# Ledger of designs, part 14: VH-VL binders against q10081

Target 1, 150 residues: q10081
Amino acid sequence: MSNLEFVYKYFNSLDVKELYDIYLLRTNVFVVEQKCAYPEVDEIDLKCGHLMLRNANGKLVAYARLIPEQQQTVRIGRVVVDPDERKNGYGRKLMLQALETSKQEFSSSKTFVLSSQEYAQPLYRSVGFKKCSDAYLEDGIPHVEMRLEL

## First folded at step 4 (VH-VL)

Design s43 (framework fv_temelimab)
Fold by ESMFold2-Fast, scan of step 4:
Structure s43 (fold): chain C 150 residues (1-150), chain A 121 residues (1-121), chain B 106 residues (1-106)
Amino acid sequence: as target 1 above (150 residues)
Amino acid sequence: QVQLVQSGAEVKKPGSSVKVSCKASGYTFTDYWMHWVRQAPGQGLEWIGAIDPSDSYTAYNQKFKGRATITADKSTSTAYMELSSLRSEDTAVYYCARGYEDTAMVPFDYWGQGTLVTVSS
Amino acid sequence: QIQLTQSPSSLSASVGDRVTITCSASQSISYMYWYQQKPGKAPKAWIYAASSLQSGVPSRFSGSGSGTDYTLTISSLQPEDFATYYCQQYSSYPLTFGGGTKVEIK
């Protein structure tokens, strides 16, 4: 691991370079790599927090958005790790930081939820999430809802 | 140095059970899921199931649910796969393989050497 | 369960040839994975997330594709590349593999 830095900002606090980095990473993973059949950029981006993980060279290597659904519930979405960086454990570090950041920013947070592609379940289980639904199709891809309660 | 070492070959009678072990070393055993995959002679690969060693959560291929039991012992860093009610069609090389957790799962990056299980009358 | 169909089942090629093998999924998946297996040996991870090479895999290998259609290409076949290649989906349980493509010397 090299001198990693976590940065958390709401949309209006993002500078143009951060915005560029976030959309480049998300587009390369969700649109180019996964070809997800949905608009990648949405209005939720304007209303949620953005968690960025950068390496020692300042490269954005992982990202997630934190969506306060209710005073006690936070939905974690758009979880991505740069394809060149996937063996570095950045996904687990990102998820642990997402939980910590959510507790700091949304002090009443007791419940965390996410929609997981089936293959990604091991990552989320490793930080305490548990499956709470049967598999369902989201844009043709199998998903399960997962939940973590404090 | 990551290494997965499996138990030796077994010859079993139809209707019996077999238990194959997979001893892990060179990494933190609870940080990775352990998967079991088999390959019948001259045929392709078939996933049996997996275990999360940190809490013993298991996932199974429905085809094997009820016959396969996957367990893990954290104190010895060893995973086990037991298959009951053996039939001639269960003759195969059985592999353990570790799976890495991330937003896009890396493939099974380390595999055991394989254990040949022969079911004969 | 997601069914993976590989084409061709086998092919014969000469050193220096460009080899292409395909893997088609019965439904959309996010990532395809490829393994190389030589006779009597365990499979080796080869390509992950459709296009990323495992450490130690020569740059003559490449992967591409998305949705239901994926391809593994060898730009200039070498003697050590003769093996069986398997695709695998990691999108839903049960995890499934393609039937394999055996790459043989001509």
Scores: ipSAE 0.171, ipTM 0.731, lowest interface PAE 4.2, mean pLDDT 87

Design s44 (framework fv_temelimab)
Fold by ESMFold2-Fast, scan of step 4:
Structure s44 (fold): chain C 150 residues (1-150), chain A 121 residues (1-121), chain B 106 residues (1-106)
Amino acid sequence: as target 1 above (150 residues)
Amino acid sequence: QVQLVQSGAEVKKPGSSVKVSCKASGYTFTDYEMHWVRQAPGQGLEWIGAIDPSDSYTAYNQKFKGRATITADKSTSTAYMELSSLRSEDTAVYYCARGYEDTAMVPFDYWGQGTLVTVSS
Amino acid sequence: QIQLTQSPSSLSASVGDRVTITCSASQSISYMYWYQQKPGKAPKAWIYAASSLQSGVPSRFSGSGSGTDYTLTISSLQPEDFATYYCQQYSSYPLTFGGGTKVEIK
């Protein structure tokens, strides 16, 4: 599908429909589907970049947030694909665009990090991330820290 | 459209090795993990391991570490599972199954028809 | 490793009965998956993400649960539903299945 559109905005540039789409998608996946008992909306949302992947109909099909950290590092979080759209390769397209967008937006970035559920490691390895910690529990669910260096 | 077609039944002697193939069609082979699961007669399902065909990364159940080798050939869209040092308790139907590695946990949505491996003297 | 315990291991039921199968995980997981297997056949994906029906699965099936406890329910058992059902977790390696619940005709 060549008519996908990537949109990247900081919080203050989001319009009300974009904000609605982002929180609906994140809540449906992390809270309703995964039933995680943590606050989904947090203050980091006000300070980070929001990467949206829309299909030809304008539907938000995938999303990630990009959090600039110290040491020329960008943390990628809240990676999610619409449950109805999961078999379309959108997660990989999203991750590749997240790296490209980070290079453009955070020109000094050389390191990318994320906290990955164990099942999701193949997605992140496919774009160059490597495991850099032992497994740990986050909200009772096994995770590993992963890193990609440019 | 999506099909996973496995090689035929095998009869092997204890101590030998078996290599089962799983040919995929109807999708982009490198976009999905290929998993291997076995089922002994009258028993439940047991996960052996998986391969990511895009980078050849493998994960194994510790029970099979050192005996199982999972490989993939991108040019033929075929995954392989080789099990060495066969014992009678390795008699089982071996299945390949497609797992999705694109951010979301999805079920093994397509399975091969199964390959019966019988280990007998 | 995450251990999955299914209850019961087998049950006998009549057409039209309501059937409930449970699966308990040794630790919290994000998603539970269910498979239906008939004798001599490969398993079929049946329920994913705890409560979503795979394409082609009849609406009399439902899934529920969160954290460590999950349930598969058949509201009105039909002859074609007599099979073994397996739960599965995909949160941690090694991937694990429950022991299976065989739904038999009484």
Scores: ipSAE 0.169, ipTM 0.726, lowest interface PAE 4.6, mean pLDDT 87

Design s45 (framework fv_temelimab)
Fold by ESMFold2-Fast, scan of step 4:
Parts: C-alpha cells; sequence; structure tokens
Structure s45 (fold): chain C 150 residues (1-150), chain A 121 residues (1-121), chain B 106 residues (1-106)
C-alpha cells in the first residue's frame, strides 16, 4: 500500500531482522553496485543511530545512520534507497526525517554534514544542504562535503 | 505531463552570442536541477552545466566556464543558456534536461526537443 | 574528468541477434546510466543505476557491471532497437558521456 513507517534505533536496540535488512540493503547498494571492495560495515555502526523507512509490506526501502559529532553537529551517512523503489521520492522523505530525528535525539543540533557522491547532490540540495568543499576521493569515488545550518 | 519546450533554431556569426530558452511545465520547477547538454552534428553528447532554480546555484563544465551563463526565471518556469564568443565548432543541437531528485535515478529523465545553433560566416 | 570509453563504436546486427555494448570508466563510479537516441530525436533515459530498466523499456534489455566496467545487453534485437546508445556517469563534475555505440542493420 501507501503507508510508510519511520523507525529510529541505536545499534543495541536493533533486532536480528532489522540488522539483517540494514546490511542487506547497504551491501546491495554500496558494494554490489560498485566494483570497489571496501569494508561497508564499520565500528561507527555500533555507536550511532539507525533510521529505517519501511513500506506497507514491511520492506526496508530507505536507510540512513545519524552520527553525533562535536560542536552540535550531526553527520548523516550511509544514505541509501532501494533501487526498486527509487521512483517513489523516498530519498527526500528520508532526509527530512533524518533532520527531524536528529533534532529530537541530539539536543542542540545546529549543523548537519554529509559526504555526497556527485549524483546525490540534487537530493541533498533539495533539503537545504550546500557544497562546502572541493571534490575529494573517498574509497576511490569522488565526493564533496555538504553542510546545512539551522 | 512533464514537458520541456525549447526556443527555435538560430543562425549566428562567429564572435556573437546565443541565448537558448527552455520552458518547463507539468512539475514544480524549483524541485529539480536543469542541465544543458550539446551535440555537434554526427558527434556525441557533451555536458555544459546545470542550475538549481530554487537558489540559482550553478555548476559548469570548465571547458565552457567564462563563455556559458545558465540562468532561471522562477516566475515563468524557464531556464536559459547563453553562450558567448561563438566559433564554428559551437555548431550543435543544444538540449535542456531535467535532473531527478532521487540519488540513483537517471540524472536526465526528461529532455527538451533540442535547439540547433549554427555558427557560420 | 572521468572518461567513458564505449566498445564497439558501431556494430551491424540482424533481428534476433544478441547484442552487447561495453562502457569502461577511467576511474570507479557508483552508477552507470544508459540512454537510447534515434536520429533527429533527443536521447531517452533507458537504464539507470547500472541495471534498472526505465519505465517502458522492453525486458530484452539488461544492464550489468560495477566499478569501472559496465555492459548493456539486448537478448534478441528487434527492428525498433536500431539506435545509438550512450553511457553516462554522474559521479563527478563535469558529467560525461561515452562516445556512443551505433547499432545498425546488417
Amino acid sequence: as target 1 above (150 residues)
Amino acid sequence: QVQLVQSGAEVKKPGSSVKVSCKASGYTFTDYYMHWVRQAPGQGLEWIGAIDPSDSWTAYNQKFKGRATITADKSTSTAYMELSSLRSEDTAVYYCARGYEDTAMVPFDYWGQGTLVTVSS
Amino acid sequence: QIQLTQSPSSLSASVGDRVTITCSASQSISYMYWYQQKPGKAPKAWIYAASSLQSGVPSRFSGSGSGTDYTLTISSLQPEDFATYYCQQYSSYPLTFGGGTKVEIK
């Protein structure tokens, strides 16, 4: 159907099915759609919050992790939308929810940052992010740093 | 229905400027980037630049930096690409194309019909 | 800038043939996009995110690949498939296209 549900949890609150869904989606998008073999799973996963978007059938269709940093900053990472679902505008909905959830979970959050691949810039620009660095290589892929201030 | 309608063909002399328009309809103009791409006769596609109509942010292919100017008028949902100091090698069909918001969607999901710009003495 | 090399630049094939087009990037990219262009027309979005078919694209088309090497395949060529196919990257500005592969009637 059309019902969407957002769920936010820290790592230790994730159940085994949620953990499976998250790594399956992240691996299929970041690893399978890219030839470069780089560790997708890292220790930051253990220390950050995980935002999940599910459709009416309970399928995980979009995901992002929220990493609290110094100086009232939250880094949004591992932003991914299921390739079969990309025509549904879930990326924009996910980003707007990530900002709102960050404000609720990390009191005093004023700055949001992320590392964006070039193709993803239009999505992040649409929710207020602005480029704030020259291009750089991350895992061999061109990225730019983007920032949003309240 | 989404449509991008471009201005008509132009014949220009070397050293002059041309300004091509692209009128968008069927969607919220400020929610998408507008890209400009050209294609010389019998050749491939070459990206010129893009604009975010919501704040007029632009990106250019360095090859055209200083000669190309991309603008947008929100009130008329129209994007423009002006190319100055025209040379014969600028003879091409110029396309506008809409960039989609979702991160892995095709960057150019809708295209204008193209505008032939001929530069000759 | 990221350079995309398509192979072959042109090919001649008959209806019913299996056709394979390759696109190689000078550095790793996240996704490859494919466009179909017929003479006198604007390009049409054809395949996105390396392997996903755009709405309306026949199932005889498929895309595959990752990193630097990507492929577009037509399992059984039809008359309406004769066109030029372009790959494109959106990993780095300036955005770049491959040189195109013209699929012609044999």
Scores: ipSAE 0.046, ipTM 0.680, lowest interface PAE 5.8, mean pLDDT 86

Design s46 (framework fv_temelimab)
Fold by ESMFold2-Fast, scan of step 4:
Structure s46 (fold): chain C 150 residues (1-150), chain A 121 residues (1-121), chain B 106 residues (1-106)
Amino acid sequence: as target 1 above (150 residues)
Amino acid sequence: QVQLVQSGAEVKKPGSSVKVSCKASGYTFTDYYMHWVRQAPGQGLEWIGAIYPSDSYTAYNQKFKGRATITADKSTSTAYMELSSLRSEDTAVYYCARGYEDTAMVPFDYWGQGTLVTVSS
Amino acid sequence: QIQLTQSPSSLSASVGDRVTITCSASQSISYMYWYQQKPGKAPKAWIYAASSLQSGVPSRFSGSGSGTDYTLTISSLQPEDFATYYCQQYSSYPLTFGGGTKVEIK
């Protein structure tokens, strides 16, 4: 029995502990683990929604940000799962919730897009995303654009 | 208990085709990619391609595109790899291997026992 | 296509020795994976995400590296470690493996 909680908030509704947890998790994965040399924190964080998955102990185990774009499109970014919590299905649960939350918060959303590293494609495909571009470099790392239409 | 059980060894003539099966059990077949990898005697590993059984999406190594066909039968939880226009250089052990859906950071965690395909005149 | 080069191609060492094998990628990758293969057997997942040991792998094994250079180390070689070790990248299709490093115990 999983005792998991999803929480969704825009930036100005985040409390200091939530903000700390989000940047700690993102920094540990994208900067420390993946060693991305480019700025992790950006101004988009101030203008988008933040989806958090917590376990029974209140630990932030997975996170994604939801960015409303033009033409009824939502971009899902900064998808991350705590390294100690992989193989628990949290990434897939997070993505399914991201789609549901986006439909509630952005009621006109019909299209979901994301930029996926090659290793992460199976996660996104598991919830219905399909590759829609050739590989390109983002922050020096090979990515492909993926898309889901509802 | 996760198991991948492959079909038995085959001896084929040059120019023919071979179809190797991989029957999965112990997990939800449609939740995972199934990859195919071969290994010539005494040589290294070579990725052929993969299928996502849920929607039949396939990805191929360009070297095998046009000759390899990967399919899956959801009703029997079985994946297939067919290789046509066989040459002696296709003599190898062919493996199926499961890939995770939640995160691709997890490697091919379960492998079939392998199927030896010998191409000889 | 990302090419993976393993070094050395083979080595022979005594029980108790520290063994290091290296995998170099032709371009930066996000994660490296290692597989152990014993003669006549299918490969076994051994190390994932560069440094995480697969369940059941002895603690004498470790992985490290990022970008283009990755290493698998055995701190104290045991007889059961006789095997060929393969690195694999999952950053770009087609998926590719290194040429393998055959570890033989003297």
Scores: ipSAE 0.032, ipTM 0.665, lowest interface PAE 6.7, mean pLDDT 85

Design s47 (framework fv_temelimab)
Fold by ESMFold2-Fast, scan of step 4:
Structure s47 (fold): chain C 150 residues (1-150), chain A 121 residues (1-121), chain B 106 residues (1-106)
Amino acid sequence: as target 1 above (150 residues)
Amino acid sequence: QVQLVQSGAEVKKPGSSVKVSCKASGYTFTDYYMHWVRQAPGQGLEWIGAIDPYDSYTAYNQKFKGRATITADKSTSTAYMELSSLRSEDTAVYYCARGYEDTAMVPFDYWGQGTLVTVSS
Amino acid sequence: QIQLTQSPSSLSASVGDRVTITCSASQSISYMYWYQQKPGKAPKAWIYAASSLQSGVPSRFSGSGSGTDYTLTISSLQPEDFATYYCQQYSSYPLTFGGGTKVEIK
C-alpha cells in the first residue's frame, strides 16, 4: 500500500502550493544540502515540464523537470528526492516515470540527456543511461553527461 | 528487509585464487551497484571495485591490475569477487556493500558480514 | 586518485567530551560520507551528504564541510561511541576512504 501518485504539469498549470513544494524541496537539497553556488531558480523553470512524485499523504517526495531541446531530445534536470524519504526507491521510480512522461508529452523524443554528479551515475545507469563525456566541473562539483537513445 | 550474506572464511596458498560470494535479498538486485571493499587486519578500508548487475558494467581500482574479477548472477541475486595470484598481503576481510540509487545517499548503505581470506605459506 | 587525510589517527576522550574528527581531500569533492566501525563488525553508514544523519544515528553526531574540508563532531561522547570512523568520497573512481580515526574512551 505505497499509494504513490505522479503529477506532471507545465509551469503555468502549477498551483501556488505545488510551486511552494517544488522550490522548498529543490532549495533544501541543492542549496542547503549540496551547497551549490548556482542560482537554483532559473528561467528554464518557466519553459519546461515539472514531474512530481507524491506519497499517500500528498507530500512531495521526489521531483524532476523535463526540458524539451532541439533534435528530439529531452533534458532531465533538478532530480531530487526528499531527504526524509530516502531508502524508498523513489529516485529510480521517478526516473522511469520521467522517461514515460517524456514519451507521452514529447512524442517525437528519441534522445534523453542529463548532467550527473559522478556519484549519482548508478541511479541513471539503472534506467538505461550511459556516460557520454569525460568528467567536468559544474558549480565546482564533478559531473558527467549521460545519454539514453531509444 | 535488506540483507547481504557472504560465503565463509577461506585459507588459500600463495599464487592461488579465491572467489567470494555475496547473496542479496530484500530488494531488487538489479537496481543497485554492488561494491567490494577489503580490510587487512588492523588496517583501513580499501575499495576493490563494483558491478552494476543491471548490465554487468564493472569498475575497478587499478591497484588490482586485472587480478580482481567481479561478476553477478541475476537469477540468484548473487555477486562474486574473484582475486587471483594471491599474496600474503591479500590476507584481509572482504566485504560486499550495496551502492544506493539515490542522488544524495550514502554510497554503501548495507554491508555483508565480511569474509576472512587468509593467504598462508 | 583522490587522497583523504583524517586527523587525528586516534584519540582518547572522556564521556561527555566534544570530539571533532577532520577529513581533508586532495581535491574538491561533492560530498563526504562517514562510516562507523566497531571491532569485529562491518562498517555502518553513519553520515551521508556531508551533514545528513543515517536513520538511527544519535543526534549528538553532526557532519559539516564542503569542497576539500569536512568534519564529524560528537557533541557529548558516550561509551557506545568508541569505534573507528572513516570518511569516504564518491566523487571519482577509484573510490577512496580516509585512514580512519580510532575513538577510545579512557
Scores: ipSAE 0.014, ipTM 0.626, lowest interface PAE 7.1, mean pLDDT 85

Design s48 (framework fv_temelimab)
Fold by ESMFold2-Fast, scan of step 4:
Formats: structure tokens, C-alpha cells, sequence
Structure s48 (fold): chain C 150 residues (1-150), chain A 121 residues (1-121), chain B 106 residues (1-106)
């Protein structure tokens, strides 16, 4: 089905099932699938907004967190799409909604930033982000900072 | 259904240029990167570069810098790869391949049928 | 650039055999992808993100690995599996492929 629902909440407004869905998806993608050795769950989760994309059946199919930073900047992190739901364009839909939600929730924000692994750059470029740093290694994996200015 | 259809085989003289096309259908052309990969007879796969059709951003393998030019025409959903100053070692099958844009990206989920470029005297 | 080394470069096996192909990267990578290529045809996406099977790939195929070492396994080789298999990384430009492993019938 084509009808998708976006839900945006801060940590204290998440119910137990939403929190379960978020950490299950993040762990399955970043830890199990991507084999990333860095800590997945961190204290920033307690202070940021959580954007969820659910399909017509209510399944969490994509997720990102929105982190307000200094200098009217919002950092978008933990961008993930359910492995069973790939090839549905959910990553792009999620990023477009992340920008729109950020403008509504952080109306004074002028800059959006994220740290991107090389494989993910096409997604972020497609919604307007541009590379703004040289490649750097995080746990041996190449990353670049990307930025979108309004 | 996603399809990538490439132009036909070419025979070129050393020093000339070739331009291969890849016409996409069955999806929104500007939502995905288009990659170019070649394969010399009996050899492995070699990445040439890619284009983001939405803003004409390109990335190239440094080995091909200055010789390869990748372009895209949004109105016809067609990507192009032009290779100049051809040498006999450029004889290969050239493929276009779609790059998936999601965060758990599959780099090349659909491929064109390939275009044989033969460079001979 | 990240170099990928596949081993073996070729192997001969019989229907029903267990086949293992390895791919080693010169530095740690986030994702390893595998492609199957039959003579005269374009490569076909086969395994993505190290262990996930592309739609339509038989369950006898599996992928594993992390960091620098990755493996593709066929638990019980079938006639349609005779092909060349390539690994690929998408962690750093330029994107690179392994040299390929040709799986031949004995």
C-alpha cells in the first residue's frame, strides 16, 4: 500500500512499543547488518526528536533522529531503513520529511548536517546535501560531513 | 518493471571517442544514481564513475579522470558515458547500473545489457 | 583505494558440493556485496550488506563476514550455480570489485 504515516516525538513522549521498534530497527541495521563496532545507543537519544515512518500495516519501516545543535543547526542521525522494506524509496521519503519536520520543530534553524558513510551519500545528495569535509575514518570506515544551507 | 537499455556495439579507432547511452524506465530517473562499470574480455569489473541526475553531481575513478565524461538528460531519462583518447586496452563491455539511494544501500541492483566497445587499428 | 582479494580465483566442484568463496579487503569496510555473472550476461546482484540475499536468490546461498573478511557459501551446488562471483565494496571511492571466482563443474 502507498499510504504512509510519519510520527515525530521526543524521547519522553515515546510509548514502550515505539521505543522497542526504534531500537530493534537500529540494532538490526547498524549492529547486526552493518557490523559497526561503535556504541549504537547513546545519551543523545534522551535529548533529541525521533522521526518514524510506518507503512499501511503499522510497521516501522524507516527512522531518523533530529538533534538540535548550536548555531541554528540540526544534525540528522541514525538514518535507517528496514532491510525487508528496501527498494520502496523510504529512505528518500524519510529524509524529505526530516527536513520538513525540522523546519517546523526548529523554525530558526538554517543549517542541516549529517555524517555520511560513502554508500549513503547518494541518498543525502538527492535531497540537497553537499559534501563539506574531506573523508575521515571512524572505526576504519570512511565518512564525510554533509551540509544543507537554507 | 525497472529496465536499463544501452546503445549498440561500437568499433572505434585508437585516439577516437565513444559515447554510450543508457535509457532508464520503470522508476523515477532523478531518484537514483547511475553508475558505469566496464569489463575487458575475460577480465573482472572496473568502476568508472557515477552521476546523480537530480543535480548533475558526478564522481569518477581517478584512473579515468580527464578521459571519461558522464552526463544525464532528465527529459529522456538517459545517462551517457563518453570516453575519449581511446586505446586498445579500452576494449571492453561497458555497463550502466542503478545505484540504490536508501541508507542500507544496494549499489547496483539493476544493470543494462552492456555495450561492447572494440578499439582496433 | 580499497583493494579486494578473492580466493580462490577458480574452483572445480560437483553438484551437491559445499562451496566457499572468500573476499579480503585491504581496510575495514561497512558493506560487502556479491554479484553472480554468467558468460555473456551482465552481473546480477546476489548478496547485499554481507549477508542479505537479493530477491530470487536460492536459500542455499549465504554470506557472512565483517571488517576486512567476507565469505560467500553455497551449501549444495546446483547446475545453475556455475558462474563467476564478484565481491564489491561501497565504503570508499573509487568503488572496487574483487578479481572474481569462477565456479566450474568437474
Amino acid sequence: as target 1 above (150 residues)
Amino acid sequence: QVQLVQSGAEVKKPGSSVKVSCKASGYTFTDYYMHWVRQAPGQGLEWIGAIDPSESYTAYNQKFKGRATITADKSTSTAYMELSSLRSEDTAVYYCARGYEDTAMVPFDYWGQGTLVTVSS
Amino acid sequence: QIQLTQSPSSLSASVGDRVTITCSASQSISYMYWYQQKPGKAPKAWIYAASSLQSGVPSRFSGSGSGTDYTLTISSLQPEDFATYYCQQYSSYPLTFGGGTKVEIK
Scores: ipSAE 0.015, ipTM 0.602, lowest interface PAE 6.9, mean pLDDT 85

Design s49 (framework fv_temelimab)
Fold by ESMFold2-Fast, scan of step 4:
Structure s49 (fold): chain C 150 residues (1-150), chain A 121 residues (1-121), chain B 106 residues (1-106)
Amino acid sequence: as target 1 above (150 residues)
Amino acid sequence: QVQLVQSGAEVKKPGSSVKVSCKASGYTFTDYYMHWVRQAPGQGLEWIGYIDPSDSYTAYNQKFKGRATITADKSTSTAYMELSSLRSEDTAVYYCARGYEDTAMVPFDYWGQGTLVTVSS
Amino acid sequence: QIQLTQSPSSLSASVGDRVTITCSASQSISYMYWYQQKPGKAPKAWIYAASSLQSGVPSRFSGSGSGTDYTLTISSLQPEDFATYYCQQYSSYPLTFGGGTKVEIK
């Protein structure tokens, strides 16, 4: 069996290996694969929660950050799945766990939001998110805002 | 082993409708989207639309909206594409193709063998 | 609608040649996919996420690119590589394909 493990930590609770794994995965997907020109690492990383999915070998296979916002809202960002692992349904498992973890960590939260590239909308719709904006360009890439209300 | 098996070739008159089937096996039918793509003789590939079999949500290329209807039957793991008001320009091989709901992956990893639809008088 | 322009539309090359096919998008995209199609057959997924090879694809194939410009390269062309190659974007609806590049061996 796979023996998948979810781990959720704020920045100050991350050990150095976890931090290394997170930035390696994010850099390989957002910077190397997608060629994002702007800084991937930002100060929000210091203020938010970090959700990690590891396989039986301890490899970080998927990640998202959970950002508490005003008005009982949680923003889910930096959703990423290891390119070698994308055919295993880890994106959906990650999103379902992100919602569950957010309910446990931010009990007053009633609204979840994210900015989705157009290709990723089906993933987020599969866990209950709905499009709530017209398409817009960020760095030339089409995005839509998506929302889930409890 | 994943297989997509399509219905056989059709010859249709202008103004009629055609309904092509695509029977899936070797995976959980509701975990993947089913796309439809066509290719006119000697031409390139043209996307028609898809269905999410888990909730029957559909999305269409605007060019085909109003003429194409995509449906799915979960009990038989079969997707269908119906095209109405056929014209000679609709003569093409029609393919079904599996796409991931995690769309960061290859959108069309397995294809049916194709169904030739010929529209002539 | 994202337009994909492939260049060249066709090429002839000798066995052992390095072949490069380009795909240019009208706007920046996140994921580019390549398909190989042989005459009379359905397309096969060949390269995904710009640079990752599908299982069974020979290592002489590679993909690269980002933003609006993408390439498929065959480092040493073999007879079995005779085919039409199509790029495809999955960043915006409707999904679109390039016009195809037919690779013929001399």
Scores: ipSAE 0.013, ipTM 0.609, lowest interface PAE 7.6, mean pLDDT 85

Design s5 (framework fv_temelimab)
Fold by ESMFold2-Fast, scan of step 4:
Structure s5 (fold): chain C 150 residues (1-150), chain A 121 residues (1-121), chain B 106 residues (1-106)
Amino acid sequence: as target 1 above (150 residues)
Amino acid sequence: QVQLVQSGAEVKKPGSSVKVSCKASGYTFTDYYMHWVRQAPGQGLEWIGAIDPSDSYTAYNQKFKGRATITADKSTSTAYMELSSLRSEDTAVYYCARGYEDVAYVPFDYWGQGTLVTVSS
Amino acid sequence: QIQLTQSPSSLSASVGDRVTITCSASQSISYMYWYQQKPGKAPKAWIYAASSLQSGVPSRFSGSGSGTDYTLTISSLQPEDFATYYCQQYSSYPLTFGGGTKVEIK
């Protein structure tokens, strides 16, 4: 297929084009496609790492943010795949890279957590996450907390 | 080419069990969930459950919990759905369907041809 | 469990007509999916993520909606479009389908 490139940067290291690409992708998926009226941009973006997956043409096809938390824990959030690039396995590749990057950037990390919409559970389970809560509503949409321990 | 090929029609007595197979080809079997859905004559679609072939994790509709058992054999790329304690209302066409495992989740994009299970005395 | 209600349960239309089918969920969902089923055949994926057409689906089909209310529209009905259409939610287990809307020729 295409040669894929992973790029990981903290907020202050992002250039203007990368910032544009990230927010365009996140807004198109979380706000426009899912039609959720919630604030997508938050102050956590300023304090976390940003993982980008680009195709051979330089297009941003998938993204996730890595949030270091207490007790050797990393929270993975804002996981998104470009709608035009579905069925290319980019979500799974992104998650595997997120785990590897987290181990490198947060060397003591032992626990990974995320909040998953129910339809996305198969993706996260495929890379080792397990459900660790009952369903709860976030912006009216069912979610479950998932965890992976090394 | 992605294909899901199911086993042939079955006629069963009330109280017995049936095991339907679904042979997958044309993709990496462990990268996708396999779902099972049934449709009684003239009725709509009803989800039974699913399996992740990579680790054999299963999810079931509570209506079928305790009667349905979904399994997968990675060596033959085949998923199975066994339904026990059959009743006349279990007469239906049973489908396997591939579930996509990505964040931008897509529908059941490929379906087997269906297996008619008739429960009669 | 999330219940999906489709309206109408059946409709009769002529070739060239604009057809609208609705699906209402008992609670907010992230995505609605649509399937087309012809007599004696397995369902076919038709529309995913509310508004994206599955590959091979004619452009006369469109999907819209968010939250609890979703719609499938056929702008100019063709003979091959006579089928039963089902909506489906992926937001919560157990996965559920609507009751179906049968599109019949007049």
Scores: ipSAE 0.062, ipTM 0.699, lowest interface PAE 5.5, mean pLDDT 87

Design s50 (framework fv_temelimab)
Fold by ESMFold2-Fast, scan of step 4:
Structure s50 (fold): chain C 150 residues (1-150), chain A 121 residues (1-121), chain B 106 residues (1-106)
Amino acid sequence: as target 1 above (150 residues)
Amino acid sequence: QVQLVQSGAEVKKPGSSVKVSCKASGYTFTDYYMHWVRQAPGQGLEWIGAIDPSDSYTDYNQKFKGRATITADKSTSTAYMELSSLRSEDTAVYYCARGYEDTAMVPFDYWGQGTLVTVSS
Amino acid sequence: QIQLTQSPSSLSASVGDRVTITCSASQSISYMYWYQQKPGKAPKAWIYAASSLQSGVPSRFSGSGSGTDYTLTISSLQPEDFATYYCQQYSSYPLTFGGGTKVEIK
């Protein structure tokens, strides 16, 4: 059936094809589909881990970046699922893998945080995140901060 | 095979309450939100609220907050929507609908058959 | 709350016609969804994320748009397409639907 492959790499270990796949997916969702008019690529990409979820054909179907922060905290960002691959449960599977990978790669991690667009809260709640702020604007889009401990 | 089966039609008097049920089968009940949407005769669709059955977390449309109560029973895979202080304007078909959330939303992919609630004296 | 305005409220067209219905949001939204509802039936998921067809939806249907303006197009209308179509935003709470566009075949 579905054999999903997990690949996690720090920026300096990414090859050119992986970098291409990541930015293509992120740009198609955040910039083209959501019409967010700001630079998608930022300097945090250089200092964080990149989680790639590939299908049996090797296609990048989902992605998230894992940002180690102070106080044994990991911030999960740029969570995205390929538009052609929606309805396959990849978002939830990606988030479960992000938590597992964070525990393996950042051995002292105890707290996970993310900034969620308001509509995306149910996805993150499905893996244990809970809202911990009032709504705020990020690039003009309503967001809430969400947190998971342990 | 995913199925959402709702309770039967009800006739209620103004000021009373009604509780509609939605029994889910064919999937893991706690993996999906359950939404409630109503449609008054000849009118469009109006979202009432939703529940996460895994922990009973609820979101409500402010228009119904204080009158609507959404609950879920994991042991029977059944969601409920109770509406109190009924008025004639609450006459509508009430639907439950399953929602799966992703970074790109999957819409309400399966709907119950609807429950007609008539409020009249 | 985000208000969705659909145009037209109703239309009549002949089999084979190209039909376009529009949905305008009072503010920019991230994702638009479309549902088909036939008389006496519950709505059916039809188009998600503005342009992706739900499984089983005929290829004559398409969706497009971004920001505040979205469209659903039927390239060659068939008798079974008689229905009311609703747009829905899922960008912020409360979730809201458009007023619906009733498509009637002449």
Scores: ipSAE 0.274, ipTM 0.739, lowest interface PAE 3.7, mean pLDDT 86

